# VH-VL binders against Prolyl 3-hydroxylase 1 (P3H1), part 4

Target 1, 115 residues: Prolyl 3-hydroxylase 1 (P3H1), of Gallus gallus (Chicken) (q6jhu8r557to671)
Amino acid sequence: SHLVCRTAIDEKQEGRSDNSHEVHVDNCILNAEALVCVKEPPAYTFRDYSAILYLNGDFEGGAFYFTELDAKTQTAEVQPQCGRAVGFSSGSENPHGVKAVTKGQRCAIALWFTL

## First folded at step 4 (VH-VL)

Design Sa6 (from S7 with heavy chain L105E; framework fv_solitomab_arm2)
Fold by ESMFold2-Fast, scan of step 4:
Structure Sa6 (fold): chain C 115 residues (1-115), chain A 123 residues (1-123), chain B 106 residues (1-106)
Amino acid sequence: as target 1 above (115 residues)
Amino acid sequence: DVQLVQSGAEVKKPGASVKVSCKASGYTFTSYYMHWVRQAPGQGLEWIGYINPSGGSTNYADSVKGRFTITTDKSTSTAYMELSSLRSEDTATYYCARGSYYDIETGYPFDYWGQGTTVTVSS
Amino acid sequence: DIVLTQSPATLSLSPGERATLSCRASQSVSYMNWYQQKPGKAPKRWIYDASNRATGVPARFSGSGSGTDYSLTINSLEAEDAATYYCQQRSNWPLTFGGGTKVEIK
């Protein structure tokens, strides 16, 4: 388990990735060009289930989102809320990222489970 | 087994451009981001940018934005940095470093570094 | 940008002594990494995610901290530990490094 805090991005820079967390898969290395996710280091391939618990809600931005394997086509978005938990399988069915925090600080606990 | 090998030292005049290479071996080139970090003589480390070799996406530090380009050649597993409109304050050793930002929960650092390329900008 | 302030700038101790290096962030961070750099060499990953030792790092090294206050401790200093140590935050873009602490053996 991990405490993750992200602060607002002070400046937006054209051509820069301003996401607080780039799109990834929790238990494999995503190759978005090839539309595959390979179970190899440095990925923690033994992870089966992931959860994020929001510890505060007094920030702006920082939305959690899911995509297709292309890391571009958004399939779902979860707005942060103090005490809200987001649970999902750690595999290639749930590529996800976190959008930029635009004001304040977003803190969450990240949890992983192995069957 | 994993190695990053950089091109040799460069001496340039103000206003010129410089291109430095970083050849990767021993791993799947597209599975990791390639970062560039510079260090002025006697000074600390400064992150200046990255490229994701898989999709080609890049991100540059404000200190070099507009003058800095990172590219890759997947067929040779090589990353390149090009810095234009050189100034005396660009004099530094430039390092490539392998990293992954895709999994923030693990916090993986820059685990392998090139040996460095010294770029000297003088009149 | 998150500013990392390392102290002291230089730490000079005898073999066998305990060294504590500090890294303070201008705002709360989740991921703090440490790198060891010897003169004329590229940096090496040393500690990642506050407290995990990289492969090959001696057990006398430990990292700790959370929020804005992090430290690297060398429990019993050895001659081979003379180097500059840099902290790096990985919580926000752009990635930033501290100014470094030089550890010298007297």
Scores: ipSAE 0.013, ipTM 0.667, lowest interface PAE 7.4, mean pLDDT 83

Design Sa7 (from S7 with heavy chain I104V; framework fv_solitomab_arm2)
Fold by ESMFold2-Fast, scan of step 4:
Structure Sa7 (fold): chain C 115 residues (1-115), chain A 123 residues (1-123), chain B 106 residues (1-106)
Amino acid sequence: as target 1 above (115 residues)
Amino acid sequence: DVQLVQSGAEVKKPGASVKVSCKASGYTFTSYYMHWVRQAPGQGLEWIGYINPSGGSTNYADSVKGRFTITTDKSTSTAYMELSSLRSEDTATYYCARGSYYDVLTGYPFDYWGQGTTVTVSS
Amino acid sequence: DIVLTQSPATLSLSPGERATLSCRASQSVSYMNWYQQKPGKAPKRWIYDASNRATGVPARFSGSGSGTDYSLTINSLEAEDAATYYCQQRSNWPLTFGGGTKVEIK
């Protein structure tokens, strides 16, 4: 497991503060312009399932979101909530990113599973 | 075989601008972040910014923000840094470095580095 | 910014001795990396995510730690290990490096 904390100050220092994390796929390298996701290093191609567990909810922004392979067309969004877990398959069907934290600090644990 | 090849050494006067290139080969250029790190003579490493070549998004350290720009030319797989209003404190070796394409959740940082470009600012 | 404090600044040892390098963060971090840099050369990724050796790194190197306290250990020092080692956190922006520990062979 991996504990990740991001703050509003950190997000301001992340350029435009558009995202805490750019859109990606957990087990392949996303080429959004070509609309393809290639299973090759440095991607962890062995990942089958991903999960995020939110440890707090006293912040603003930081929403988890899913897109099409173009990394632009949003298909779903999950609002952070203390104790909320989000699970999803690690492959090209779930490109995802995290929106900027605009106030406070967001902390989450990320987990990956293999068959 | 992955390589990052940087342009040659530069000597500039205070107030000038410098532009350094980093040509990537051996991988899909748009699949990895490109970071810039500098090192003053005899000193440690300082991260100064990144660009995501796929979307063009950039992020700059406060120490250089306002006079630092990172760009890319996808057709030549080249990243550029430009630093303006040069001061003596900008004298350093500047490195480009390939980062994982996600920096927040379980990525590997800086697996390949350019050879470095020495920038000397003197009057 | 997260400040990384490395100690000692310089470590002078003989071949075969054990070296332990410390990196302490001003607040809890999730991802700590180590880089090896030899004079006149670019840094090289050495340890990533606290404890994983990069490809080609000898087994005598190990990383450990969590939270605010991280260490790089060289079990039996070799002459080729003389270098400056930098820790780096990537839990928060901006990415920051420690001041480095210079390992010298006597």
Scores: ipSAE 0.012, ipTM 0.629, lowest interface PAE 8.9, mean pLDDT 83

Design Sa8 (from S7 with heavy chain I104L L105M; framework fv_solitomab_arm2)
Fold by ESMFold2-Fast, scan of step 4:
Structure Sa8 (fold): chain C 115 residues (1-115), chain A 123 residues (1-123), chain B 106 residues (1-106)
Amino acid sequence: as target 1 above (115 residues)
Amino acid sequence: DVQLVQSGAEVKKPGASVKVSCKASGYTFTSYYMHWVRQAPGQGLEWIGYINPSGGSTNYADSVKGRFTITTDKSTSTAYMELSSLRSEDTATYYCARGSYYDLMTGYPFDYWGQGTTVTVSS
Amino acid sequence: DIVLTQSPATLSLSPGERATLSCRASQSVSYMNWYQQKPGKAPKRWIYDASNRATGVPARFSGSGSGTDYSLTINSLEAEDAATYYCQQRSNWPLTFGGGTKVEIK
């Protein structure tokens, strides 16, 4: 149960990724080159299910997306909408990231569940 | 056993450059971000930048932007910071710290730190 | 930049006493971490994501808080707890730290 806010990318920050959140997996450490995801510290290996709830819609960009383990091949994308929730298993089946917020601020609640 | 081992203390003149190394061992170097944090004598901690060793992407704090470069050598599992045009205000202990890239939505927990490298800028 | 204000700057207590360290953010943050730093040593991760103890951290330490207000509590101080404790937000760039609270044992 965590509030996460991301603002528009600062164009002056050289070398910065254009994603607000780089591709990752919620309960293991993704090695995209080796196509594996390793359950070891500091990963929260006990997470089983994840959910993101969008709190606002008055921003541009910030789309949530899923990839293959290579962190490059996009498999799905969810456009932000106030009140929209995205739920998924926390494991290696769902590598995901958030594209750059290009205008305004994106705020969401992140939730993780253990069973 | 994860370890981050930094290079030794440096004394530099104003206007010079300094390069500090941080050698990682005990984990897959490209699976974690490497952050740099500095601490002026008697002061608190200041984050100054990171590198993603996998892709080489970097981000720098405004306080050092334009003078600060972070690089890596994947073959030796070593991260480097270079700070140019040194000022007396750059006198600090510089730490490297490991952060996990798997949890970018929540930021990075700094779970392992180097021992620190003292950089003194004086004439 | 998100400013983190820690209070008090110094806390001097006897063994067995309860210590409460405050960290207040200038705007709502998602993830607050705490680091313990002893003189001449690198910081050590102590509490992460507001309330989780890092491996090896004694049960007398607890973290709590949400939004802008966070705290680190030591239920019964031991001599080994003398250190400076820094909070850190890692939800927004740049990552920022508080000014630290120095815990002294008398």
Scores: ipSAE 0.013, ipTM 0.636, lowest interface PAE 7.8, mean pLDDT 82

Design Sa9 (from S7 with heavy chain S100P; framework fv_solitomab_arm2)
Fold by ESMFold2-Fast, scan of step 4:
Structure Sa9 (fold): chain C 115 residues (1-115), chain A 123 residues (1-123), chain B 106 residues (1-106)
Amino acid sequence: as target 1 above (115 residues)
Amino acid sequence: DVQLVQSGAEVKKPGASVKVSCKASGYTFTSYYMHWVRQAPGQGLEWIGYINPSGGSTNYADSVKGRFTITTDKSTSTAYMELSSLRSEDTATYYCARGPYYDILTGYPFDYWGQGTTVTVSS
Amino acid sequence: DIVLTQSPATLSLSPGERATLSCRASQSVSYMNWYQQKPGKAPKRWIYDASNRATGVPARFSGSGSGTDYSLTINSLEAEDAATYYCQQRSNWPLTFGGGTKVEIK
């Protein structure tokens, strides 16, 4: 388990992503163009379940979201809240990312489980 | 197999611009970020920027911001860096390196590197 | 920016000895990677996420650490291990590298 804190980054028209974390899958390498996710090193292929736990809520932005394998079509979004946990399977059914933190600092604990 | 092949050495005068290419093969070019890292003679590694080839988004280190541009040509699976207003402190070997779309939480390293392009800025 | 301080700058040891390389971060980080670079060559991924060996890395190499303190250990040095080793954090933007530790064989 890892504590991760990210601070607000001013959005620039030239050279910054809109996302705090780009869309990915936790146990395979996502190829969004081909709509496949390949289980091979260096991906942690043994991960079965993932969770994140928000430790604070005094920031703006930083929403967790899920997509289809195309990494574009959003299927769900979870708003940050102190003490809120987001749990999901680590495989290709749950591509996910985190939107930009626009004000303050977002701190969360990331957890991975194997069966 | 995965390969990143860079263009040849460059010798430039102060104030000139240099453009270095990095041709990728063996994987889907748009599935990975392309990073640029430089290393001055006898010195350590310095990250200088990245491009996401899928969307074209870029991010540049403060040390090169305003003089540095990264672009891609998807049809040839090639990334380019261009550094303008060259100074003596820009003398370095420049590497392209592949990084995943994975968020920063995953710990994935730069897994494949180009062979490096030596840029010498001489007066 | 997160600053990574590697020590010592140079380790000069004999074959068969154990080497321990340190990487300290200016603030807590979640993930630390290590790269091996030989003279005139590009860096190679070596250890990722603190303790995982990259494919092809000999078992004599191990990584450990958490928070601000990380280390790379070579249990029994071989001649081919002579190289500079760089740590890298991926917890925060911008990505940063340590200054490197040069491992020399006597």
Scores: ipSAE 0.013, ipTM 0.657, lowest interface PAE 7.8, mean pLDDT 83

